# VHH binders against Ribonuclease D (rnd): the designs that were tried, part 6

Target 1, 374 residues: Ribonuclease D (rnd), of Desulfotalea psychrophila (q6ajf4)
Amino acid sequence: MKQENIISTTEDLKKIVNKALKLDAVGLDTEFVWERTYYPQLGLIQIALSDEECYAIDPLSIKDLSPLGELLADRNTIKILHDAPQDLIIMSQATGATPQNIFDTRLAAGFAGSISTISLLQLVSEQLETELDKSETRTNWLKRPLTEKQLSYSLNDVRYLRATRVILLSKIIGPKIKSWLQEELNLLNNPANYSTIADESRYKKVKGVNKLDRKSIGVAQEIATWREQKARELNRPRGHVIKDDILLEIAAIRPTRPEELANTAISTKAAERYGNDICQATARALNKKEVDLPHQQKRSQLSSQEKGALAQLKELITLKCDILGIDPALLGNSNELKKIIQTLYKGKTTHMRQSFGWRKEFLKDFYQIHRDTI

## First folded at step 6 (VHH; framework vhh_8h63_2)

Design k74 (from h5 with S56F T99E)
Fold by ESMFold2-Fast, scan of step 6:
Structure k74 (fold): chain B 374 residues (1-374), chain A 120 residues (1-120)
Amino acid sequence: as target 1 above (374 residues)
Amino acid sequence: ELQLVESGGGLVQAGGSLTVSCAASGFTFSEYSMGWSRQAPGKERELVAGIYSGGFTYYADTVKGRFTISRDNAKNTLYLQMNSLKPEDTAMYYCAKVEYEGWGYTIDYWGQGTQVTVSG
């Protein structure tokens, strides 16, 4: 790899972006470090204009990444990534742009007769018969200068994306399945993917929060909101403020005095630093009216008839996916399928991705047949 | 002993109809999903129709509207009614027993198949 393959100035970035905007498609990837900070630290952005023309963009040397944002938001140049969501979020945050016209080879693999969880290394090996370096570097992407090995490794992550896209599209059965893939890819254009979720909603991401009673869920919401604000202020991971398990313990006991934190596994240091904040957050929750508390989302057990219907749904998905050459995982996980059955049997309308778009089309025969049996 | 015995294949003219049958024994037929796969010379075996234990059916786009799968649990027999046959439907047709594990499945082709040839 030659040093001229590193882009370290805004002027050179503009030149590469102008070249990219004249192409139908480019490959993109990022390297980042996300171990001790609230936001990921962007270390490198790779771009492939062709198999022979690849560049490593150095975000530590370039203060203004807005030219890259112009490419990211461009509707005429396809940006090809493998497992796009996290990289797109990081690049959106770094550039201020909303990604448009994205092709995710991981999603496409699931529509092309492979699995939707395949790694880039495995995908390139299977589709292009090319073996990428399998060594996990676990390297510090923030360190400079980058080694020749780091540069070569990073550029190989984008070099074959254009070729991989062509091959995957050739393996997708007919215009119908291609339109389903395009619907999935179009979801990556949604600006909501690139906005931070509201602090007040973060508690929903804490596993086990729905096992608490409603008052304790209210406490969890207030503590999770405070924890996000504190983690951001300190530029630390939220778990370094307090871990999810500790947050749930605190919410369960609803401490009004710092001394009550001794009934949880919170560290002495954290209790000393945050005890007053935690008790204030608890008090805010306890002062809410019953109607303003979060609703508990308890999962009910399926009846024998509903379990039978779930088995039939899984059978339909598995066999129909085999015929169509698509990965059953794209239709939904086990919990999502259980929700479909509960919705059909209990008549309650709950938002689910299987109730619209290509998944609704895929499941239409099941929905109709199932209705006829109940 | 588990057995699947396909029958009913033969030579038919394009646009004609044919019914193939599968007699199952050695397992509780009514508790399993069953299907029909076919394999043409030089092609991979493909699943074209299936029927679940609960009676739900599915079809490959290539046969939808032309083929009808059905089962008779009292007789342990699976059927595939094929209408509006085309030369490209020419293949060996196999009866399949399906078992599921999570998102995976195993298709068992324990029969010798029945040849369907469409001229024309």
Scores: ipSAE 0.000, ipTM 0.242, lowest interface PAE 17.5, mean pLDDT 84

Design k77 (from h5 with Y58W)
Fold by ESMFold2-Fast, scan of step 6:
Structure k77 (fold): chain B 374 residues (1-374), chain A 120 residues (1-120)
Amino acid sequence: as target 1 above (374 residues)
Amino acid sequence: ELQLVESGGGLVQAGGSLTVSCAASGFTFSEYSMGWSRQAPGKERELVAGIYSGGSTWYADTVKGRFTISRDNAKNTLYLQMNSLKPEDTAMYYCAKVTYEGWGYTIDYWGQGTQVTVSG
């Protein structure tokens, strides 16, 4: 019975997609391996048309996944996922489509009186009183044939998503909170979510880069840009080319000769492979004019006044979230809340997700109180 | 001068119901969050229910499902409907105005209170 739920041809995929496009909502999930490659390797795609009709799509056997892309981009059929972003990125890359009309049950749980970090297993247990077997996280999803047990577990990841969505929506009381959830879900439709960060901007994701001086940040930018290009060329994780910590050591030293790399923790083998490329990247940075160097983004310590304002913000979020039945984590993590306070007190407009949409509306009273005290 | 005047307290049997009211004056009532605090003998004051200017409500775990806070902005009046009263609900009930001052919020302009006594 479970073997009959595997889709291994483009023709069968088209049949399932045509059925899905006639429905109001379907559940989706992916299984992938991301250990030794630049991009995740798609192993399996699960789809639930109902709790009784579920299919495992085999992307290793199907050469053309464009029919799935048609479903992914369809504005009339809701695609329900739990913790959608990574799965959507993988499916977008595999199909070339931009996801539309997405419902993330993880986000919805946060608006429905649960926590926005809840696992699918816990959510289904709480909402449907149904115990799911633990997902096999260490399975090599690229290995064929998959066992019946692996396929059964994979289908359970989508089977109850439709029912879970209905229950979560029923627990969100009032059109305003439902509107806020819909605004958050609509962000998943933005093509920018499925575009790669420009290579030249990747250095911003390296923790500790802002502790370097501006010339060294310039070197880090050039090395990070080179590293992305080399990692893609080799189809290898960026850390297997050069780890972030090593990149920061190199940027601090600004090597102009490969021999200078001996003063970093870079391996002899990596120094032999990449030394010339690293020195060329360094030279590009050192040849930039001052105005072309990245600006240093320093984290300032909060003043006593700013700490008081942060405590007020946290209290407002806690009280208002308790009243509304919303998870405080949806408003922002600790670092984001500190950034709000610093932005208000500096009087500088920093682009924050709390400056627009439903989060701005949530925080409107707080902003009004502080607008005239900056 | 800002004033909060509580009324409606009294003696009630366990399992009974009571509504207390607060008449507010001297400020723009509709623009402020309001609440109900209570103080039992030998205990500190506890905020048990709150209502934001927009109408959203909050309740302490001890009163959830039994108490309902509401406001009438046209009459500048705050209400607390108390159902399924228990002896441990015996307290002086105070109307509270929640005031924000840059660095935090304060509960200002406590009224004189209204006594609620629940007998066994």
Scores: ipSAE 0.000, ipTM 0.092, lowest interface PAE 23.0, mean pLDDT 82

Design k78 (from h5 with Y58F)
Fold by ESMFold2-Fast, scan of step 6:
Structure k78 (fold): chain B 374 residues (1-374), chain A 120 residues (1-120)
Amino acid sequence: as target 1 above (374 residues)
Amino acid sequence: ELQLVESGGGLVQAGGSLTVSCAASGFTFSEYSMGWSRQAPGKERELVAGIYSGGSTFYADTVKGRFTISRDNAKNTLYLQMNSLKPEDTAMYYCAKVTYEGWGYTIDYWGQGTQVTVSG
């Protein structure tokens, strides 16, 4: 009944893509390994043309994945994924294509009366009353040949995506909520999502960097930039060069001599290999004028008045979301909501995601009350 | 026949200002979200600013606080006001039309673009 095959040639890939391009929608997913390399190693790409016609594409055997790129960028065939961003980044990198016409069932679940953090297994269980096997989650997807069980398991990640989309869309009532989902899905078409961030901006992703003083943040920026370049050169994960916690310790002490690294938890081998590079990165930061150092993004505590406004915002979101049947998490996490309040009370006009589009429309009454009275 | 015609690019000194424009025809301009993308030689095209049909806007982190997008629905024209220009803003700037198709969105770049060069 079911056709579950591995596609191992560019010619066979072209045949499957040509079939997909004639359909209104297909399901897509990836399996990858990201433990030993700077870039994720793509192990498998799954595609569902229907619940009975699913294929696993083998990127280890196919050198030219550009036909898949044609599908990914196609404006007439919807690509359905669950929690799309990482899979789209990997497929964009593998094909050279910018994704277009994407439907993320995770986002859609949040607009359809479920939660926007729901797993695919839970979503398929709740919407289709189908239980999926997760026993192959720890499979090394780079190993060949794949077993029949591994293949069947991998295809379950895409098999029911088309049916899931139909059900989710049937639960989204009213043109307003539908337009909000459309706007959110549109963000996945943005080419900026698929460009790498500049090395000199990578320090911003290190949790805890904003707790450092400005001079140490400058050191963290230089070390994070060096670490990205070294990790790519060696084709190793950035954490295998220097872990984030070690990077923060080094930035705090601002070492000018390799011997000073003994005051951090850096390993003896790493200190021997990288001590000179780390000290040179530190020196670059210390040679910058104060005005050229990164601005410190410190989190300030809320006043009693601001705490009251935050409580009102959270109550408004909870009540309005309950009425509309959408997940409050779609409006923003706790830190984003605090930022809204601080922005309003400091009179700043920032371009937060809550200051435009459907989130601005959702929050318009709250903004009117607070900006008109401050 | 859909047409997007960008204009207003040129050479400007770092710290200067420039406004680029996009004249749209062949579709109901007021019903679509519009945006500005840019592409420097050897780099991928990035969407730097967008404006929804209702007038709400968004900006990429690289241009926030410096660029302002606006639209004139009566003239079917999109604008990007660029202030505090930096050498890294040097790129070909493209007008983008956003279309809805089958519960998805597609961004179209159908103009030749307008070149903005920022000297230091």
Scores: ipSAE 0.000, ipTM 0.112, lowest interface PAE 21.6, mean pLDDT 83

Design k79 (from h5 with Y58D)
Fold by ESMFold2-Fast, scan of step 6:
Structure k79 (fold): chain B 374 residues (1-374), chain A 120 residues (1-120)
Amino acid sequence: as target 1 above (374 residues)
Amino acid sequence: ELQLVESGGGLVQAGGSLTVSCAASGFTFSEYSMGWSRQAPGKERELVAGIYSGGSTDYADTVKGRFTISRDNAKNTLYLQMNSLKPEDTAMYYCAKVTYEGWGYTIDYWGQGTQVTVSG
């Protein structure tokens, strides 16, 4: 490894980007630390122009990363990543660009006879018979100078992405399945993927919030909104302000006085620091009209007929995926499949990804059979 | 600047055919999903046909078997071929740039629309 493989100036970044823009495809990855801050801290960006020409871009030394944004938004150069979404969000934030023309090897593996949750290490081992070194997985990527071993490890994350893409495309069955993959990859071009979720919607991500009554869901929404604002103000992870389980306990009791927080597992210091804010958030929720409260997305149990239909759906997916060589997980998780059945049987017009595109085409025979029974 | 400009609407007798077209500019047309939505007086706007960047197509049950969506990426043009037209197909037809999300779809941009009237 040479020091010239490290890019530490905007001018050198522009040179590497200009080379990349002349190529059909490049590999990309990021290293970041997300332990003590509200936003991830970008430590390193890796780029592979070939298996022999790889560079580590140092975002701590480069004030302006906008040239990388030109590459990210370029429609003619494919950017190959493994498990792209988080890396693309971080790079979009750092550059201001909306990523275009992305190839995610994790998604492609699911269409090529592997599992869609496969790690890069396992994928490269399986497809290229090459063993990647795991020894630097516990590195603090914000620390400088980086060791030769850390840099070599980071570059191996991108070195084989071009070759991996070629192999995966060769294993995908026919033009139809390749079209389905391309449709899925094009979803990564959507600017909505790179926009921050609204604070008022964050409560929806709290596991267990739907088990609360409607007024308590309203309280959870107000507390979750406040927690996001406080976490950004302090530049701390949201869980360091209030953990999700504590938030749910607070929402369930709907405290109107700080003293009532003693009935939850909240720490004495947090109760003293945030008690007034939490009670004000609770009051905002309790002062809302019923029509303005969030609707409860209650987990309804399936009827016996609906359970039978769900079993048939799962069997159809398993059988058809086995024939086509694609991962059943790409069709949807268990909750999504349950939602398909509820939508069919209850006549709801709920938008779901399985109602459009390749997933609808995949499920067309199932939909035809069950429309006649509604 | 992103623009979608529809053309080809008009008056047609029931049972007839009509093709509407959409000229797209200001974005990489070939990389995005496109669709046709319609709105009849006093009704909600509905997406009646969609076409993905890879060429897969989707249709609302009301038009399936009668309408065909297609695209010409070289000309940045979207088409909707409408056959066996019925009076209930009377609506303003909008070209749409469609984005599919994990929970469904959104329409990022609409054109100005083109009126289709089917007489009886």
Scores: ipSAE 0.000, ipTM 0.233, lowest interface PAE 17.0, mean pLDDT 84

Design k8 (from h5 with T99E E101F)
Fold by ESMFold2-Fast, scan of step 6:
Structure k8 (fold): chain B 374 residues (1-374), chain A 120 residues (1-120)
Amino acid sequence: as target 1 above (374 residues)
Amino acid sequence: ELQLVESGGGLVQAGGSLTVSCAASGFTFSEYSMGWSRQAPGKERELVAGIYSGGSTYYADTVKGRFTISRDNAKNTLYLQMNSLKPEDTAMYYCAKVEYFGWGYTIDYWGQGTQVTVSG
């Protein structure tokens, strides 16, 4: 019989954490709601000590989650998650701890002969021949009390993670591929993953910003910086302050007076509320010297020679990955591969993730070919 | 129509040698990567050797130093020279054509295969 329970007190949390710290590995997951707030609202934390002993931790009832932080930072107990980054960020924020000793089954699947974008349901189906229920995916995890079915469903997200890890490790071909996986997993230990990016850098995440001229990119940077600060102040999603498409429209016209906002799709209410702030942000950008404006990253076309080199790189990745039994997606996306080619033709590869570690080892023959043609 | 036809398989004694070949037609052979995969009884198919359009080669650790892949673009033919054969090399051997899809890949075509059995 499965042991399932909800943990609603700090004392019970400490008991479960003390048990976990004596184990080699535990499964972890989170449920959260991120619809109406600047930060995700943590609804539930699931932990599996075994497939028979699983618990749901209630963060709405427990004010101090620091005992969970002790487990997250522990270097002796492996924390197993599927698609770990967002869950780790949320748990790091809730506990104040930097995660250590993480095993991501999504990454491991890509090294074990599966795809590195596989869902937990598909992975558990393929590896353990167990079918997980999808029926509770739309649950409001902030609502209490949780039904018995909702609780049981949430625990299935962690129940099989320990078993899944064992099977995935058994399917990885040799010590070299296992070391490459461990290198990727070790990246999750980096404290930089769990710090927020600077507000002044948020404009880089706005899709389409690089299509603007440099002055308008400067305006977009100032407005995006202001938008982050305002969204945090109001505890609202950034898009509820100003949507990305409206931010780009505003940056394109560079309004110096609130009345000029009528030339964008901004709502009358938002224009009345934020018009002065937006114009002040625009003025800050327009007062910058040209050298202080963000650099425009224009879409660069590859030469015929560079296109040939890109095709050769994709060909190398495809065949070598098939030989090694790993997912080509682990080597890089299409934009990263293009950047490799452009960097090799303009200079040396010192700053890309493909210029160090296991990816550099994987690509060493390709880099040698390039060096021999310079 | 694209076609890959393997030949040259058979029964060989452990320590022996065998060459399998693949005749390709229906596409510009010289512009594509080619490979050899095998499927042993009760096991998944694995790529054992690959050769790129530019001539570079890759080998699985299980066959490195024993197998040699080569191509003859004038004859549209792919070869796998297998030396120092072991009973573990017993498998159906498949010729493969490789094609890119975005940053990913598709192995467009697998041939019908040729059986290699190593006794010993």
Scores: ipSAE 0.000, ipTM 0.145, lowest interface PAE 19.9, mean pLDDT 82

Design k81 (from h5 with G50A)
Fold by ESMFold2-Fast, scan of step 6:
Order: sequence, then structure tokens, then C-alpha cells
Structure k81 (fold): chain B 374 residues (1-374), chain A 120 residues (1-120)
Amino acid sequence: as target 1 above (374 residues)
Amino acid sequence: ELQLVESGGGLVQAGGSLTVSCAASGFTFSEYSMGWSRQAPGKERELVAAIYSGGSTYYADTVKGRFTISRDNAKNTLYLQMNSLKPEDTAMYYCAKVTYEGWGYTIDYWGQGTQVTVSG
């Protein structure tokens, strides 16, 4: 591969972006390292203007990536990615731009008669009869100079995205399913996808937190919030500060003194380093007013009638998806489907993704049937 | 776009009072918990006060009874009223946003800080 395939200056980046902005669609991808740091470290950005014209953009050499931001935000040039959300977040943070006009081939595969969890390698193999090389070079993306092998393999991640999009669109049944896909793709244009997320809400992602009482959930919330701040200060993964299991043990005992941490599986080193911070976080939770405490989100079991309705919902989804040629997983996972049933029987206003848009349209017959029997 | 700008620091005599302020912009201030942290040279950063969106407050034992945190949601401003100041309160004081909205990475934001020096 020639050195001209590597873009290492802002001037060369502007040149490539100007070419891209005159095209209908380009392929994009990123390579990053996220093993020992809080933030992923961007190593490479790949762009395909055609199957023959692909470039690797070097973010370590280019301090001003704003020209890439212009491309990301452009409404006239489609940006094609496979499993777009993470790459878009990284590029948005690097450029300051809100992505627009995105085509995710992973989502499109689910509407085109494949599965919505398909890898890029398998998708390209199935649709283009092209075998992509399997390579374990991701860990070296921060090292310079890049090898010819790294460059060649990285460009294959974008080379076939334009062709893949054309084929996937040709396999989607009718204008209605194409409109449903476009609705899903339009969600990627939302600026909220690319802003910072709430530290106060991180405790919700700790599996098992809802088994705690409300005061202990409050402690878990404060410790999870502190853990995010400490992980960022140290530039380390949150689990390297305190693992989720240890966080739950601490929240359950609500330590007021560092010595009480001996009742948990926390390491001696971590207890000595963080004991005072953990006790301060506990004190913050214990000093909250009742209205400021998190509510316990206990799971209720389905009744026999609700289990019957869930079985009917799953059967409807399977049958209708088979007819339409779309992946049932696009309608929701098992827990989401259970929540639909419970919401219908409790008569509550829903904020679920199945209560609006194309999923509501898909499920309209099921909703009509159950309105009459509830 | 998101900014936290601290002001009101300065030199004060032991036993005196001082109010520091934090002007927030670029987010919906009223929906988030806010706090004040401090760091003296050679010491770890300490959260001294926090105020939650619902109005509950927290104070570190070192400042309890002497400091009062408050917020003015109409002005997007956070305050820390410091009474009965001690030389040990000498530190850089940082305004902290503890929660952020949206998708992506979780980032707490700290302001540039305002220096409080208590002479004795």
C-alpha cells in the first residue's frame, strides 16, 4: 500500500472531505483501544469513497478534525457504517459535530432478511461473496508507524460498505419496510445520542441493584456516581476502581466508617485508598430526603392470563416477521415484550419504544385484540 | 458549550465569611445535582457540600454547621456560603456538575476553580 492512503495533515483531510461531499455515500469506521482507560483512545478513522479509493485518517497526527465533522453533519452525503453507535459517538466527540444522514448496515441487515446481530465479515461474505481477513491487530492501533498489514486490513472494514448498502436495500420488501428502516436510521441523527450521559443514572446498569432496599439503592447511586468521577480522574475503567459486585456489597451494609468495609470482599488496597470517599458517598445517600431517593424497581411475575398474552405476542411477532422478512429481535427482547403485556393489563401510559412509530404500527392488531379482552 | 464559572474567592481572615458562586450554562441546571469540592496543596480533593435536584443537601463533617449550599434555578447559579472560616479551609474550590443527559460517555464537569485563602 502507498503512503498516499494515510491522511496525516489537516490540509489532506480537507481534500478528502471535499471529494466525499460531492458523493452520494461514503463508508466510515474507526479503530480504537479501550482496555485500560476510562475513555477509548482513537487510533484510526477509515473512509471509503469507492471500492478502489479508501483512506486511513491518522487522528494522532491531525490536531484539527473539524473537516471530518463537516462530513459527519452533512445531510447530502450518506455515511455508511456497520454497527454505527459507538463509532459515531467517538467521531462526534473528536469533531464536535452531530452526525446526520447515517446508514447502519447492521440495522439494515435485520430488515433485509438477515439477523440484526450479524458481523460485518459475515454480512460481506453472504452479500458480496467476498472473504474478509480475520486479524487481531486492534491492540496496536496507537503505535506508529502503522504497518502495511494494519493499513490493508483496516481499509477492508469500509471498502465494501457502499456495495453492501445497495444490495441490502434491494432485498427489503416494499416501501413500507424501507420507511421503517429509515425511521430507525433517523434516530441516529438525534443530538441526545452524542451528549454526555448522567452519572446519577449509572447505578441502574448495576445488575442486582433492585434487590436492595431504597436506602441501599441510594447508597449504590452515590457510590456509582463517585466511581465514575474517580475512574475519569485516574483514566481507568470503572471496574478497576470498584467492581459492581463489591459496590452492591458496600451499598447493602451502608458503611459509616472505613473499618466496616472489612465486612465486604473489597481488597485491602482499595479499602485504604477509597474508604473515606466511600463513607462520604454513603453519608450523602443517608442525608437525602425521601423524595430524592431512587425508587425500587422490583419485577412482578406475570399472571397466567398475562403469560398467555405474552405467548400470543411472541407468536404474532414470529409469524409477521417471517412474512415480512424482518428479524424478530428488532421488535424487542424478552424483557421488553413482558413489559408490553404488563403495561396493557395495568392500563398505564407507556414510554416504551413499542408504543410509538413503526413498532406501534407493526403491533396494532395485537393491541386491538387485547383492548377488547382487558 | 457546557461551562461552570466560579467566582467570589479571595483572602479572608480567620473567623470571617465568604460566599463563592458558580454560574452554569449549556445544560438544564434545575434537573441536576450540583456540588462544591476543594483541594489544598498536597491533599486529596474533598467534596464539602452537595445539593440534589429535589433540594436535599449533604455536608462533609469538616464544614457541617459552618457552610451552607444553595441554588437559584432561575439564575442557573450555585452558591456556597462559608462562615467561621479556618486556615484549614484554604483551598481551590471547584463547582461540580455530577450528572449529564444523553447517550455516550459519562463525563463529570469541574469548573476552573476559585482560590480561597484564610489567614490566621
Scores: ipSAE 0.000, ipTM 0.195, lowest interface PAE 19.5, mean pLDDT 82

Design k82 (from h5 with G35A G50T)
Fold by ESMFold2-Fast, scan of step 6:
Structure k82 (fold): chain B 374 residues (1-374), chain A 120 residues (1-120)
Amino acid sequence: as target 1 above (374 residues)
Amino acid sequence: ELQLVESGGGLVQAGGSLTVSCAASGFTFSEYSMAWSRQAPGKERELVATIYSGGSTYYADTVKGRFTISRDNAKNTLYLQMNSLKPEDTAMYYCAKVTYEGWGYTIDYWGQGTQVTVSG
């Protein structure tokens, strides 16, 4: 019966973890719901010890997941995931552990001649000629009891990860490309990935904030900080407190009195509930000295010469990636490549992932050519 | 330049099916999670479905069992297949890029939307 694959007690979890710690590698995945809460609601954690021995850990029945944390932080057992970052953040939060020794098959696929964004279903079909069932993509993972189809579907998300890793590594020929993959995987070990960004930095994530003047950016920073704290207090998405577009409208008018909120699209109920808090946040920003206000990062348009250099960079990446058998997307998205050009031509000191490590090594000839030109 | 263009909306009878599409450009589509949100007149935008860069999916309870989100990374296109449509599904549907922020996420760069009207 499939119920034998469900781990519902801390004691059984400890037994499975002890087995896993004796293995060189295990597959891991999570299922979660993230619709109406500040933090995602963990529904299931899947683990594959082999293609025949897979388990679904029930976090709704097990309140102490710290034994799983021991596995997550273990430096000797590789944890294999497909598209790891979100699952690792959720498991780190649930266990209190910092992930170590992670293998992301999505990243590895990009270094192995596939695309770096391939789905698990496509990757397993491509590499193992196995068709995975997608029938349970429409399911509530918080609902109990789990059906046999839900359980079978969830276990298939981890069952083939060990085999997939072996095949991907066999397709990466040469020590340099293998070292680049390992460098990328090692970034997942960084504790900074699993800590929250400071609340006072959340305004930087609000699209359009840099279109505001510096005083209004200061107001946006204070409101975004307050909104983050309120959203956590209520356990609601930040948008359920105040949506980003309304936050920008408020920051633009800099309300000193709650009545002024009527000049924005904020709902009457939200204005009644939060008006005083919003005005206090605005006052904190308006009382800051000019030097303490956030810097306005205006979008600089590329010149014709810079556009030419960007086209040359994209062509170089495409050609070199074709020769090396790696996905160009691993080098950076279009906006990141534009920042490289702006850094080279305008002398801006920008901390980019392309200015260090394997990406810097990949791009070193391009950097040398343009330093000789500029 | 980031651009999202929704299409495929229209009038459909209750119980019918419709597929809306989103063409993405100006960013490396395959590296980002994508979402569909909808907004009915006088209501707040509701997250309908999310597809993560690795292919995992999430659905709102209101659409589970009826809607399927999918992506074609080679075509930089996001899809939402809507089955067993109800009058309550009438809304403007928006395609969105998802950016993760530790404990949360933001929905960035929403296009102009595509109107879905279910009669019945």
Scores: ipSAE 0.000, ipTM 0.110, lowest interface PAE 18.9, mean pLDDT 83

Design k83 (from h5 with G50V)
Fold by ESMFold2-Fast, scan of step 6:
Structure k83 (fold): chain B 374 residues (1-374), chain A 120 residues (1-120)
Amino acid sequence: as target 1 above (374 residues)
Amino acid sequence: ELQLVESGGGLVQAGGSLTVSCAASGFTFSEYSMGWSRQAPGKERELVAVIYSGGSTYYADTVKGRFTISRDNAKNTLYLQMNSLKPEDTAMYYCAKVTYEGWGYTIDYWGQGTQVTVSG
């Protein structure tokens, strides 16, 4: 608690990092504001060296965060986070470092007999019988000075991460399942997680884009690319330029003139501001050769035999996960499981994450049954 | 149609070098991340190298410092230069179209592969 637990200089940050690098594991978290800007605005970084020694790092006061980057990239000290990806992206951007040796307690919970979507509050309550006060009040983490209550609240988000990791690991049965968890955690070491996604690929993240025909997917790609550039220029969330649903409506009608935007739910102000840009993006897509258009992912209806195989796959996953204490969601979502069946019935098993690594090992019996079926 | 064709594999002595290549067709090669994965007999496939559309690279720890991935966008060709080869590098090498999604990567396509055998 208190201001004595705030690190506000690079020199003090170096001291805390040097202590952390001598430990087997530390807890990390971030507080940020991401409501009106393209990039999240980092307000606070919390670190727990133990449940008794926790610090709040002030990125608004510290100009050089590279010592934190040294810790983040260190292969000998484990960094424990709950639901790590967003925090790691923010810290990677702030430090320039690629995260290494990460332990995500949300992911680990799924291997330890809990669900992989559990909140930190619920996890700490279940595993440590400790109640954390999680405020429903949105706090401006960029405002200074922080209150003692804000500081205490923020430090509790990291205080118990070390203890939580120890307990979760104790609930995982045997070295094989622990190796499967480690394989999943190692994915967080991939530099691709922390590099900017190419603007031309952003359309793939628009839910429902694959329901469009290929020309409209091409239009969606051009508009999504433009939207990213415009959102960065304005320093606004992409949805404040154009929401995904409106982007899909525009792509479906492929407007060649701004007045055609009246056939979509786009606001009058947005149509006036962006109509010419949107029509130019549409024209770029319509001028592309068919071979250069994005490929539509085929959504085919499963045959009766394929539906039977899917039911068998789901049953095998459910039963085996129950025995091993693993959350079935870790094996794949419903669409991924359907893709497994379709791939097997095409005589191919090598084009999905379930065809290699621990998921292939988990599904080995199922693949053997289908390989041996003529 | 999308197609990936690997070539350049063969038999090499330990400590030697070999370059494998992948000819891509049916898509705008320069817009996509590309990678190399390998599979040894009785072992799981591992992704050993990725080159992103912007030119940045990733290497698995087992090959880092020894292998170099590169691309020629004008020729729609991906390369893997393998130096200081070890017997444990013996595997079928596969060219992959790699899609960066969220906090990982997804492998969309695998070619027929090219066999690399390192003798000791």
Scores: ipSAE 0.000, ipTM 0.168, lowest interface PAE 18.5, mean pLDDT 83

